# Ledger of designs, part 34: VH-VL binders against o81304

Target 1, 187 residues: o81304
Amino acid sequence: CSIFANPAQRAKRKLLELISEEDRGLRTQKDPKKRDEIVNAIESMTVIGRSSITTDDSLSATWRLLWTTEKEQLFIIEKAGLFGTTAGDVLQVIDVNKRILNNVITFPPDGVFFVRSDIDIASPQRVNFRFNSAVLRGKNWELPLPPFGKGWFENVYMDGEIRVAKDIRGDYLIVDRAPYNWTESFV
Below, E stands for the ipSAE of ESMFold2; O stands for the ipSAE of OpenDDE; V2 stands for 0.75 times the mean of E and O plus 0.25 times the DockQ between their complexes.

## First folded at step 21 (VH-VL; framework fv_zilovertamab)

Design B2 (at its last look DockQ between E and O 0.03; V2 from the best seeds 0.00; counts 0 for: pae E 9.5 > 2, placed apart)
Fold by OpenDDE, look of step 21:
Structure B2 (fold): chain C 187 residues (1-187), chain A 122 residues (1-122), chain B 107 residues (1-107)
Amino acid sequence: as target 1 above (187 residues)
Amino acid sequence: QVQLQESGPGLVKPSQTLSLTCTVSGYTFDDHYIHWVRQAPGQGLEWMGWIYPSGGYTNYNQKFKDRLTISKDTSKNQVVLTMTNMDPVDTATYYCARDSGDYLFYYGMDVWGHGTLVTVSS
Amino acid sequence: DIVMTQTPLSLPVTPGEPASISCRASQSVDDWLAWYQQKPGQAPRLLIYDASNRATGIPPRFSGSGYGTDFTLTINNIESEDAAYYFCQQYNNWPYTFGEGTKVEIK
């Protein structure tokens, strides 16, 4: 039994339908009209979640990318082939209690790029983050990269299945709860 | 009618652990956040944290992050506050309060317990 | 933490007259602002949520206004039963924080 109102479920369904064929946002980059439709749907979700709490322990999870406008992630996904690999799942691993956030791009079977961050719960919906380190890892090698800043995102909608977020750069993120838990040793 | 009631020791010695219980009735226990708020004598209100019983989700004031645990017992419709290393400065009336919102929405604390005075003294 | 500053801290009011209490936030809390009434020896009671919405059972003489950093609780036609402390509370940022409280006294 869902604890969400019917309007929320309808809006959610519509949003998921819109992004289902957009290849995590790659196709949307070439389709401004579709982007606008998705953004409008996100705005509807924002209104629905206006007074929602999206930064409590329920935020702690391995979140899997469904759709985003974030250019860096999309670039990595799109251009992975240039480096002889293919992007797998793109994840955000959050532990609210430990105040950590890891952004992860997997390159099956052995590759992974992940960025470690500290987080601060700034509001019922906002998470501030600071990058601490970044690592590109292969089967038998690891390349550390320097941290590259800080920012925030706001979870404008979240339930037992998905999370919708806006960030400091005006990008959008839609994720679902991954069917597995990612750890740093996971490849 | 919706009711919340705090229970626990009125006196705690320094360095000891405080355990308070909030018993709720009159509604579906799992559907609302329960807050803990304290008030030192003659002072204002201080938010300590909350729990959402349905999922056991919690949030804590970072001031108490190392000492405070909020848990639930659904079978008894109770929320429990545990705070370690009590100090005289922790002397206060402790309230549990229900959030008017459900999991998704927050609209303030609409139902409060009567509060229980906890004095920390040797 | 967001500091909530109430003014005045003490407010004597003549029955039938209006009372206004100000709450100022150290930074914007949008409309995530609540008002509570606390009578001596009692727990707080929710009056207003989201800056301007009356809670269930609250009489129309209580009203809230404001957005961002400046908020006002207004009690029209003060009654003897309105003698109490009044607190504002923001829930825009962690941790939630309260004002110092305003003591409303009936002359």
Scores: ipSAE 0.015, ipTM 0.576, lowest interface PAE 8.0, mean pLDDT 90
Fold by ESMFold2, look of step 21:
Structure B2 (fold): chain C 187 residues (1-187), chain A 122 residues (1-122), chain B 107 residues (1-107)
Amino acid sequence: as target 1 above (187 residues)
Amino acid sequence: QVQLQESGPGLVKPSQTLSLTCTVSGYTFDDHYIHWVRQAPGQGLEWMGWIYPSGGYTNYNQKFKDRLTISKDTSKNQVVLTMTNMDPVDTATYYCARDSGDYLFYYGMDVWGHGTLVTVSS
Amino acid sequence: DIVMTQTPLSLPVTPGEPASISCRASQSVDDWLAWYQQKPGQAPRLLIYDASNRATGIPPRFSGSGYGTDFTLTINNIESEDAAYYFCQQYNNWPYTFGEGTKVEIK
C-alpha cells in the first residue's frame, strides 16, 4: 500500500484486490455481497474515468479477462471440464483502425471458441459491435456458427494496464493487456 | 404459449411498500431478461428496470434505485417488484415484459403481461 | 436521460391511405430504436426493432426508417384495427426511454 498513492491509484488497487480471488467471476456468481462490493468499486473507477477518451488507438490490444459478470462466458469457463478440457485465457482482441473485435475463449492445447465482430466508435467511451461469425475449433476441425445481433459496451476506465467496461445489458468486464498478441493463425 | 401475468394489490396507501408478482409460463424462466415498465393514466411508458433470473442480476432506472428492488423465485417461475415509499404520483399500470435478447443484444420487449393497475391513495 | 419527442401527438387517418409518425431523439441513438403499438386497454405490442426490422408476426404495412436522431414509423394501407397509440423506445443509453406516444384514430 503506497502512502502517497493518489485517489485513482487507490481505487484501482482496491478493485484489483476485490477481484483477485474470484476465479474470473465464477465465485462472484454465488456471492451477492462480494458482487456488490466489486460493482461499487467499478462505479468509483467510472467516476475517475469520466470524460476520458477510451476509444482511441490505445484500445487496440489483446485484452485478457480478469473478471466478469457475463453469464454466458462464465458458463463456458465453468463447464469446460465437462467437455474434456479446461478454459485457458479468455480474450477480447480489438483493433480500432481495422474496426475488428474478436471475443475468444481458449481451450488448451488446440481448442478455441471465438466470435468475430465489426465495431464502430460511437462516442469517446462507447463501442458498438455487430456479430459477423462464430467458430468452434479443435485440433483438426472447426465448426462455423451463424451469429446474429448487435450490442455496445462502454470503457468507463482505461489505462496502460487495465480496462473496465460495462455493456448494454449492464454486465461488467475487467481485463488487462495480455503480454502477447492473439491471432487466428489457422482457419 | 409464452405468457406473463402480473398480480398484486390494486390499492396501496402513501408511504407503504408495493409488492407485485410476475408469473411466467411457456418458456424456460432463466433464459430471458424480465423488465418492469409502468404507465401512469393517460401518460407514456416508463422503464423501471430488469432482472436476469439466472443468477438474479438486476439493473434499475436510476430514478428508482433508492426504493426499487426486483427479485425472483425460480421454483415458482416468478419475478417480484418491490417499491417502498409509494406516493400518489406512482399510480400507474405496471407491466412485466420479456425481452427477446440473447448474448449482448436487445430486440425490444416481445412479450408483455396484461398489466396491473396500482392506485396510491388514502 | 435521452428524451424522445413524437409528432404528431394525434393523427386522424383514413382507411386505405398511408400515415407516418415521427420520433426525434435528444441525441443520437444510432439505430437502437423500437416501435410499439398499444390498443386501448391492452399492453404494448412490439412492431419494429433496430429502427427498421419488423418483429415476428407484424404485417408488411408497418415499416420503420431513420438513423441518429430522426425516425419514422410508416403505416401503409391503414386498416381500422390500426387505431391505437404508437410509441418509440430508444435503447442506446440507460435508462431506456419512450416517446410520449401518438394517438392514431380513424377519421
Scores: ipSAE 0.006, ipTM 0.585, lowest interface PAE 9.5, mean pLDDT 85
ESMFold2 (binder alone), look of step 21: mean pLDDT 91; pTM 0.933

Design B3 (at its last look DockQ between E and O 0.07; V2 from the best seeds 0.00; counts 0 for: loop humanness VH .291 < .308, pae O 4.4 > 2, placed apart)
Fold by ESMFold2, look of step 21:
Structure B3 (fold): chain C 187 residues (1-187), chain A 122 residues (1-122), chain B 107 residues (1-107)
Amino acid sequence: as target 1 above (187 residues)
Amino acid sequence: QVQLQESGPGLVKPSQTLSLTCTVSGYTFDDHYIHWVRQAPGQGLEWMGWINPSGGYTNYNQKFKDRLTISKDTSKNQVVLTMTNMDPVDTATYYCARDSGDYLFYWGMDVWGHGTLVTVSS
Amino acid sequence: DIVMTQTPLSLPVTPGEPASISCRASQSVDDWLAWYQQKPGQAPRLLIYDASNRATGIPPRFSGSGYGTDFTLTINNIESEDAAYYFCQQYNNWPYTFGEGTKVEIK
């Protein structure tokens, strides 16, 4: 198709190139100029995604972290090696029909930290959430933690591959659809 | 004990640049966003913006675009408000306030500075 | 911007009686609303967050209610120390916005 017929694909490729070597955001934390460059690319995606519905059934997925500015996730990813473990995939597991969201940090082969949340759809692009509980789990043990809090995020762009979000705290999230489904272990 | 204290000139002339400093103590500087809120004499409160001291990221009320910068100096536990081209309508008490939330959520501004009056006149 | 409208703007009260202050948002803010008290010559103090939860150290005579667009701060058993300005604040969306304030005065 013509260049003028594919602005979304062009902007998406630029964004993905910008974040590709940023170690999910760890390198970006140390480089304000790079952060501003990525945020400008996100605003281009926001314009392209304007007025789209990003909270329909296609939001239900296991989403895998590509890039974020959120410092708590980045701290856990960075420091996992100091405790004799590695941070694997970082996930958002969303089911719109069940009204749930789990934020997940994996520590292969058996470790996981996850936070359970309830969600509701506030608008065509906005999801409200409330944290209910957290779990730190290893191979043969589990430690429940009761964190509380709430917020919102807006999916400013979403397609069959990626989702770009901005939250009430001014943090950004770029995720892709994981090639697997994550579920909470029942044993 | 958590404390916030504003400091700055108190009097500026029209067209000058205002710089106010918020010095914080009693908690880890990077753990809480800092807001700036102003209050014209005898008037209500107006939110100006916030800064996330972790990384220095900011969010401004659009009303102040082009004039407002919020920055930080981590070595001094300080947040700085800079506002250019001051006008007599900007005469107000300026407060810094600590965001009560840890991260993804906001439960109000739980600790405020005492405020500093800034008068803009010739 | 979400406009927060407070009524009344001035509220004379008699000690021992209840008082209510209304806050209306120009669009839904769900329960993302705070109330502040500001005594003369002082900075604001957080009273209520999430529409109905008292902040730490706030006496039980202060209560909040509401959801969506209409919110109420109720002060039961008014005391002389409650003479102050009271402000609501929404934090559903940027910019955060405050009501105009209600001056509570002992009559």
Scores: ipSAE 0.401, ipTM 0.773, lowest interface PAE 3.9, mean pLDDT 87
Fold by OpenDDE, look of step 21:
Structure B3 (fold): chain C 187 residues (1-187), chain A 122 residues (1-122), chain B 107 residues (1-107)
Amino acid sequence: as target 1 above (187 residues)
Amino acid sequence: QVQLQESGPGLVKPSQTLSLTCTVSGYTFDDHYIHWVRQAPGQGLEWMGWINPSGGYTNYNQKFKDRLTISKDTSKNQVVLTMTNMDPVDTATYYCARDSGDYLFYWGMDVWGHGTLVTVSS
Amino acid sequence: DIVMTQTPLSLPVTPGEPASISCRASQSVDDWLAWYQQKPGQAPRLLIYDASNRATGIPPRFSGSGYGTDFTLTINNIESEDAAYYFCQQYNNWPYTFGEGTKVEIK
């Protein structure tokens, strides 16, 4: 018997177990079978969260990457060492009220790449976003990068701890609520 | 010139449903959030809710959540407010206002309708 | 809900003198604060957004300041046409909330 009476909690636990050793998705890139298993678990979570609102105030938070299939983020994480740095936390900072989303890749202790976006709440689960600007910042320098792109993601499951999302590209994102609040001035 | 104009009945009986229309002109209709704000006679302003540019999502003040609906008719460049179970306490001038943001940022409600007085009385 | 408290509620001002209206938030709203002017029988008009930015077409004599919980609208060199109610509004949190309004009267 499961110690969890709630099917959502059981599914969540299973998902977290599956991704726990996948290094934010890096290892999964080389393991299609594992990827499929995780995706199946995500789909189960999707069903569980089907009627939930995942775009209300509770979406506002600093979300920390646990697992993703998004190749660009994974590439940055994987190749950070080539540039003499290591990727730290990868974050999505969302403020629903202010309609802001910042995608952040930290390079401790002083480095950060972040993209500023505006968001539109498109449905109870969908967020549309448009990139406005991007910045690569070091300890004593800042390099603005041209903005690019727009898209959307759907939070198919969200609770007080994690958020599971599917995006316009068909990628998956699993994040948890970071133990700290990231701001643009944060290094 | 950007213009918003509220229209609807000036008198509603208690328990009846209010329907107001905000007609928008002078800009791309699907670019901005639209807010509804009301003001009781001699009182302050009260935010009721907004509808997003696409019309697919709304956010309501919890005070009105159970009886307020905001919708868009893009073909007519209109936003419609529906509020059920009207009470004399709901007597107010009702405004629709454009959010200065176009999917991006809020910089205040930069364009307001003239407002329409709605009196709830038997 | 965030409560916005304006002071004073009534402000008589002599033409040519400055007027200052305070708006206090029950919790921090950062700089997500707007000021509106409302003349009798008219809809509100946006004056200031993001605490200190003048909206389009607003004369320089109007200025906003503040951050967090305490904000000030200043009208320099008051003119007769400035007689109106003034409202602050936070848009940091849902629901958006307004101050009670301040009536500025010209002596």
Scores: ipSAE 0.061, ipTM 0.678, lowest interface PAE 4.4, mean pLDDT 91
ESMFold2 (binder alone), look of step 21: mean pLDDT 91; pTM 0.937

Design B4 (at its last look DockQ between E and O 0.07; V2 from the best seeds 0.00; counts 0 for: pae O 5.0 > 2, placed apart)
Fold by OpenDDE, look of step 21:
Structure B4 (fold): chain C 187 residues (1-187), chain A 122 residues (1-122), chain B 107 residues (1-107)
Amino acid sequence: as target 1 above (187 residues)
Amino acid sequence: QVQLQESGPGLVKPSQTLSLTCTVSGYTFDDHYIHWVRQAPGQGLEWMGWINPSGGYTNYNQKFKDRLTISKDTSKNQVVLTMTNMDPVDTATYYCARDSGDYFFYYGMDVWGHGTLVTVSS
Amino acid sequence: DIVMTQTPLSLPVTPGEPASISCRASQSVDDWLAWYQQKPGQAPRLLIYDASNRATGIPPRFSGSGYGTDFTLTINNIESEDAAYYFCQQYNNWPYTFGEGTKVEIK
C-alpha cells in the first residue's frame, strides 16, 4: 500500500522523482525520452490542478527553479563557467499584491542577474507579465540592460511546496518555495 | 479629461440585487484596473474589489465574495457591479475608482467617480 | 485584514499652522500607503501614494512620510480649503483597507 493516498501527492512525488537528477533541466536537454516522461507527468498535474486557483496570495513567494525547459535560463546556467562563475539558485520572486515579478539568476557569492517585471493576474491560473528592466550586478559593479519582452505563464499546479507552470512559449517550469526570501538588495 | 461616473438605482429593497454601472471616459479603457469602494453614511471607506484591465479577472473583498460580481463591457466603456441580497446595512455611497497604475502596479486610486448613493429600505 | 488606525479622528487647526495626521498599520505595509482627501459631498481625492509621493496636482504643502507601520500626513500652512476628511489606505495586502478618517476643521 502506498503511503500517499491522495492522487495529487502521488503525482507530485512522481514528478519530483523524475526531475531529481536532471540538474534543473540541463540533462533533460539531451534526453528526449526523459523530457517526454516529465512532460507527461506535468500534464497529469495539470489535470489534477485544473480547477484550482494558483494566482492568489499563495503565489506570492520566492520560487526556486527545480526544472525547466526554458532554453535561455538553461543556457545561462550551463555556460556560467565560461565567465569564471557558477550559477546558484534561479528564482522567481512574485508579489501578487504589488503586481511584481522578478526573475533572478544568482552567481554566488556576489553576482546576480535579475529582471524586473510587472504582472497582471489574468485568470485563476494565468499571470501576464511585462519586463521593465534588467540588471547584471557584481560585488562592486552594476550593468543595466534594456527592458525586453512580455508574455504569460499559467500555474497549472501549485501547493504549499511547489508550483508547476506552462508559459507562452510552451516551456515548462517546476519550482519550489525557496527556504529564504530574495530581495533586490540581496544576492 | 479622465472621468468616471456611477449610475444605478438610488433605492433598493431588501433581498433585491443591486446593479451599478461605472462609465469611464478620457483614457484607454483597457489600461487600468477599476475598483469599487463604498462608504456608509458618516463612515469610512470600504474596498469591495477590482477588475483587471482586460476584464478577465476580478479580486473581491472576501466580505462580499459570495454576492458581489464585477464585470466589464468594453464596448460601452463600462464596469458593472452586481451585488445580491442587499440589506439595509449595505446602504452607502458607492464609488468606482481608477487604479493609478498604467496596467501594472498600484499607486493609489487617482480618479474617482462622484459616487452614487444607494439606500436599501423596504 | 490589515487594520489602519488614524489619530486623531478630529483635528482643529488654525489657518497658517501645520496639521499632522498619523496612520498606524496593524502590520507592516512597507511604503504601500496612500492618503486621500475627501471634502463634504465629494469623492475622495488622492493626495499621496507610496507613503511620500504627491499625486499629480497636489500642492507642496501636503507631504507624507513613514514606512512599515507608522505613517504621517502633514499639511503645512493649512488653508481654509483644506477642511476635509483625510484617509490613509494600505495596498500592501488584499483586501485593501482604509483608516477611519480624520476630520480636519479650520478654526
Scores: ipSAE 0.068, ipTM 0.689, lowest interface PAE 5.0, mean pLDDT 91
Fold by ESMFold2, look of step 21:
Structure B4 (fold): chain C 187 residues (1-187), chain A 122 residues (1-122), chain B 107 residues (1-107)
Amino acid sequence: as target 1 above (187 residues)
Amino acid sequence: QVQLQESGPGLVKPSQTLSLTCTVSGYTFDDHYIHWVRQAPGQGLEWMGWINPSGGYTNYNQKFKDRLTISKDTSKNQVVLTMTNMDPVDTATYYCARDSGDYFFYYGMDVWGHGTLVTVSS
Amino acid sequence: DIVMTQTPLSLPVTPGEPASISCRASQSVDDWLAWYQQKPGQAPRLLIYDASNRATGIPPRFSGSGYGTDFTLTINNIESEDAAYYFCQQYNNWPYTFGEGTKVEIK
């Protein structure tokens, strides 16, 4: 029995250990048994978080990807060579008061792909979103892309460090708070 | 070009396990979720669940969670529905259907199989 | 589960005239609603998604409207081939659920 580790802290540590060497989910795509272990750990986090409010001002942050099952995002990360670089931090930038969410994939030093969305708080744990626009940008160029689509996600667990979400398509997202704030650098 | 076809036994006895196969063609198997939907004779439609073939991940209607497994065989372009402990109330036509969605989106089930009637009786 | 209630359950129609089918959700589903047509002995056919968008290949006489809890499928200029069952389906939340269906019959 560990001194001063409560069951919630132990469940959180176990989840973070399970995802730590999964290459943000790229390795998990090839390992259904590992995915099942992670999903079971997420269920434990869901129980801990089921009565909490996760859509107040504390949701506003630059969130950094630790792990996901979402195949389109993982495809872009895996194929970063098509953009002349390696994928850097992958971000979800949320401002609840301004009702915005940007999904961001960075390609250091100067490349980004990001999708702008409007959001609406649907419940204490659910956020609805609708895509506005998308941009692929390099050092001296920018390519706007047509937006389409909408969805929702639910934060099944959130604290001062991490957020665990599931979405309308049954995909999972685990993120932590980045030590910086990402902003658009439109020139 | 895009086709879905269900196959399996038309008759099972109570308490037996049902296994139905959905074979797809005309598109890349991993690109679309597959749903299972059933329809009791003369009744409406009931969503059973879906599978994301790109990793074999599933989502089930909680009504069936203890009895239902949806799995895939990528080498055969097949999705398999397995349902244990069949009961006469499970008598229905079972459909597989392709999810039209992309990214986060669902635009309906755009391609359906012909359906296969499964009767559960002694 | 979100309950979808359709009215009427049976709708006799005259060719060339419009017909309307109502679908009401037990809670808001925003515009996350589809309509399907099903002829006897056949699988359902997608008509409308996102409450008002026609699926590929669906003739313009089919239209959908509504938001939140109340939705309508309208068939303008009814043709004899339109005799079928019509179902609404919500996809706001799991499980996805369908209305009971409306039988459209040509007089």
Scores: ipSAE 0.473, ipTM 0.800, lowest interface PAE 3.4, mean pLDDT 88
ESMFold2 (binder alone), look of step 21: mean pLDDT 91; pTM 0.938

Design B5 (at its last look DockQ between E and O 0.73; V2 from the best seeds 0.00; counts 0 for: pae O 3.9 > 2)
Fold by ESMFold2, look of step 21:
Structure B5 (fold): chain C 187 residues (1-187), chain A 122 residues (1-122), chain B 107 residues (1-107)
Amino acid sequence: as target 1 above (187 residues)
Amino acid sequence: QVQLQESGPGLVKPSQTLSLTCTVSGYTFDDHYIHWVRQAPGQGLEWMGWINPSGGYTNYNQKFKDRLTISKDTSKNQVVLTMTNMDPVDTATYYCARDSSDYLFYYGMDVWGHGTLVTVSS
Amino acid sequence: DIVMTQTPLSLPVTPGEPASISCRASQSVDDWLAWYQQKPGQAPRLLIYDASNRATGIPPRFSGSGYGTDFTLTINNIESEDAAYYFCQQYNNWPYTFGEGTKVEIK
């Protein structure tokens, strides 16, 4: 979108500009003032989105990471290059009707790490999740990993293009709808 | 051995600023959130807030937001609680406590400091 | 804020017998609940997390149960060293909140 007709669209544009050069959050980790600026912009989006229902069928999508403060995702993104690969898209794949969420980190051409979760809709903006399994997969091998953890996130803003969330640990997530649908390998 | 230890003044006058230091050892400082919890004499526990040492980011109980600051000094493995405008009702034992999650999920505070009593009195 | 109410506030117990402490939340906290033990003059010690999981090093005589708003800490075969204050804590939402505590005494 190139034009903003109202305050909500201006706030969204400002947020997207602030995160555009942050390398999905890697640069932000080393710049507290920039992080504070982005968080302030998220608070503006929170006001705009405060009454919206964000946990209906429109939440079902392949969501692609634009920016996060979550240090484990950022660690994996940062360290993939040191292991002779790159972290590709980082995804949240949500299906509200099936009550599932997959957190996915891709390592092109054939690698993937993903965590399967069950979800429960706790409110119009809050989704509870509980990990039930995790997989690290390469070209010709697969390693199941023990599931660990539970939490919640709240979608503080959502529209047809982006979603902004905050979780129970105070981390933020900004995602857009990927131009593709991710699925597990079929054999 | 994982250890947390609070230090600071035992007596503060009303309206003055309290500064308490939590020094940690026996684990990687950035791997665990640090919480501050206080307990008035003969009373229950009250959660004040946490800090994520990995970036210095905080979350405060709104009750204290206007006068509470939690900060860190990574080079000294320390977390600092600063609370302005102290009042006699703030008399309590102040604890720092380590969050139990290596994976950013909370499942209790597994290691506590021994606490330091702070009395606010003229 | 989610209010955690403990019952009883004082619990005399006989060694060798079971004891139980109730904790009620003012709204559902699912299983996002911890129990702590605090001996006089000491810091709290984590006993149970996620309502029913024992923390590392906690004896099996301590067990937790419950979901939603009603939770129970059970101490089977109580020992004299179990005399202490016991607190529940919810972590479903900020601020995290504690029960007022239950004083368990040998008498």
Scores: ipSAE 0.497, ipTM 0.813, lowest interface PAE 3.2, mean pLDDT 88
Fold by OpenDDE, look of step 21:
Structure B5 (fold): chain C 187 residues (1-187), chain A 122 residues (1-122), chain B 107 residues (1-107)
Amino acid sequence: as target 1 above (187 residues)
Amino acid sequence: QVQLQESGPGLVKPSQTLSLTCTVSGYTFDDHYIHWVRQAPGQGLEWMGWINPSGGYTNYNQKFKDRLTISKDTSKNQVVLTMTNMDPVDTATYYCARDSSDYLFYYGMDVWGHGTLVTVSS
Amino acid sequence: DIVMTQTPLSLPVTPGEPASISCRASQSVDDWLAWYQQKPGQAPRLLIYDASNRATGIPPRFSGSGYGTDFTLTINNIESEDAAYYFCQQYNNWPYTFGEGTKVEIK
């Protein structure tokens, strides 16, 4: 009566186990072997999800970072202490119907860095995005930054709990559905 | 000044393995994607693949997937192309090129090597 | 693979006149489109990226336009030094693909 009786659930479990102690990818940066193992697990998930639609309404959610190879996010997380803060949740907030995506790095209790984007559903698994603005916000201050580019990612696997994505830079992203909904006013 | 330079054998026999080296200079080696593109004599350009800044990820044209390997030697500021089972049809000028995007987004190949002609002949 | 079709393949131009090269994609590539110049015996040189942005050091007489499947490279006030092959390239999908190339000749 194992809940991991099917290949998809087994693969998912394996992936989550692999990333559980990797501190969202920080530890993996220094462990190529572990990275390879995780990538292999992601590839397994890719095969499992190859015929699925991962860009429908179910994509709309607040997604919380579990693991990534994306350098910019990892850098911010790692170096937050230099600025007297600590990184909290790292989020992707997607609204498919409104065609928006916000990338968010929280710095509890009052700090947040977020990037606003427009998105286009390019295929059953691919999302194109364009950065429109970035904002660093504190308790009583806000610093806007100019837009700085565009790209795409493909959700190679998605279910009711997690999403696995590959992007234009070859980076990997594993996220779960956050237990809360983030909005721009959310701190 | 940013420079890329291809080097390797100008002649390869059929069924042999080609190894080309792209030596880069003038910028931080780990900041850019490196592409390989080839051009048969009098023909157009063909994208072969790329390697990301860290060297941990490669993307190959499926046409070459089973024969092509791209790797980095960071200690030498080099990217290496290896292609097995060479055939006369693989005769071409091979280029390495830098992605203009410093890792974040692809905006074209802004710096090219001079190219190196590889002739496959018995 | 996305097929990139260029027209014309050969374009004779009189100095001072404009030149226009078309590039058509077999499917939409949005604005993930680049143009390159290649002179004989030389490597390609990036002219335009994202369909309409001039690369660093490219003179204003070069311009790109288009979105989706149809793109145009325009060279205003053609100069003798502009004699070259020109290639479009899409980077919307892997593998990246190039057009056949257009030979611009100066009359």
Scores: ipSAE 0.129, ipTM 0.743, lowest interface PAE 3.6, mean pLDDT 91
ESMFold2 (binder alone), look of step 21: mean pLDDT 91; pTM 0.935
ESMFold2, look of step 22: ipSAE 0.438; ipTM 0.785
ESMFold2 (binder alone), look of step 22: mean pLDDT 91; pTM 0.936
OpenDDE, look of step 22: ipSAE 0.118; ipTM 0.742

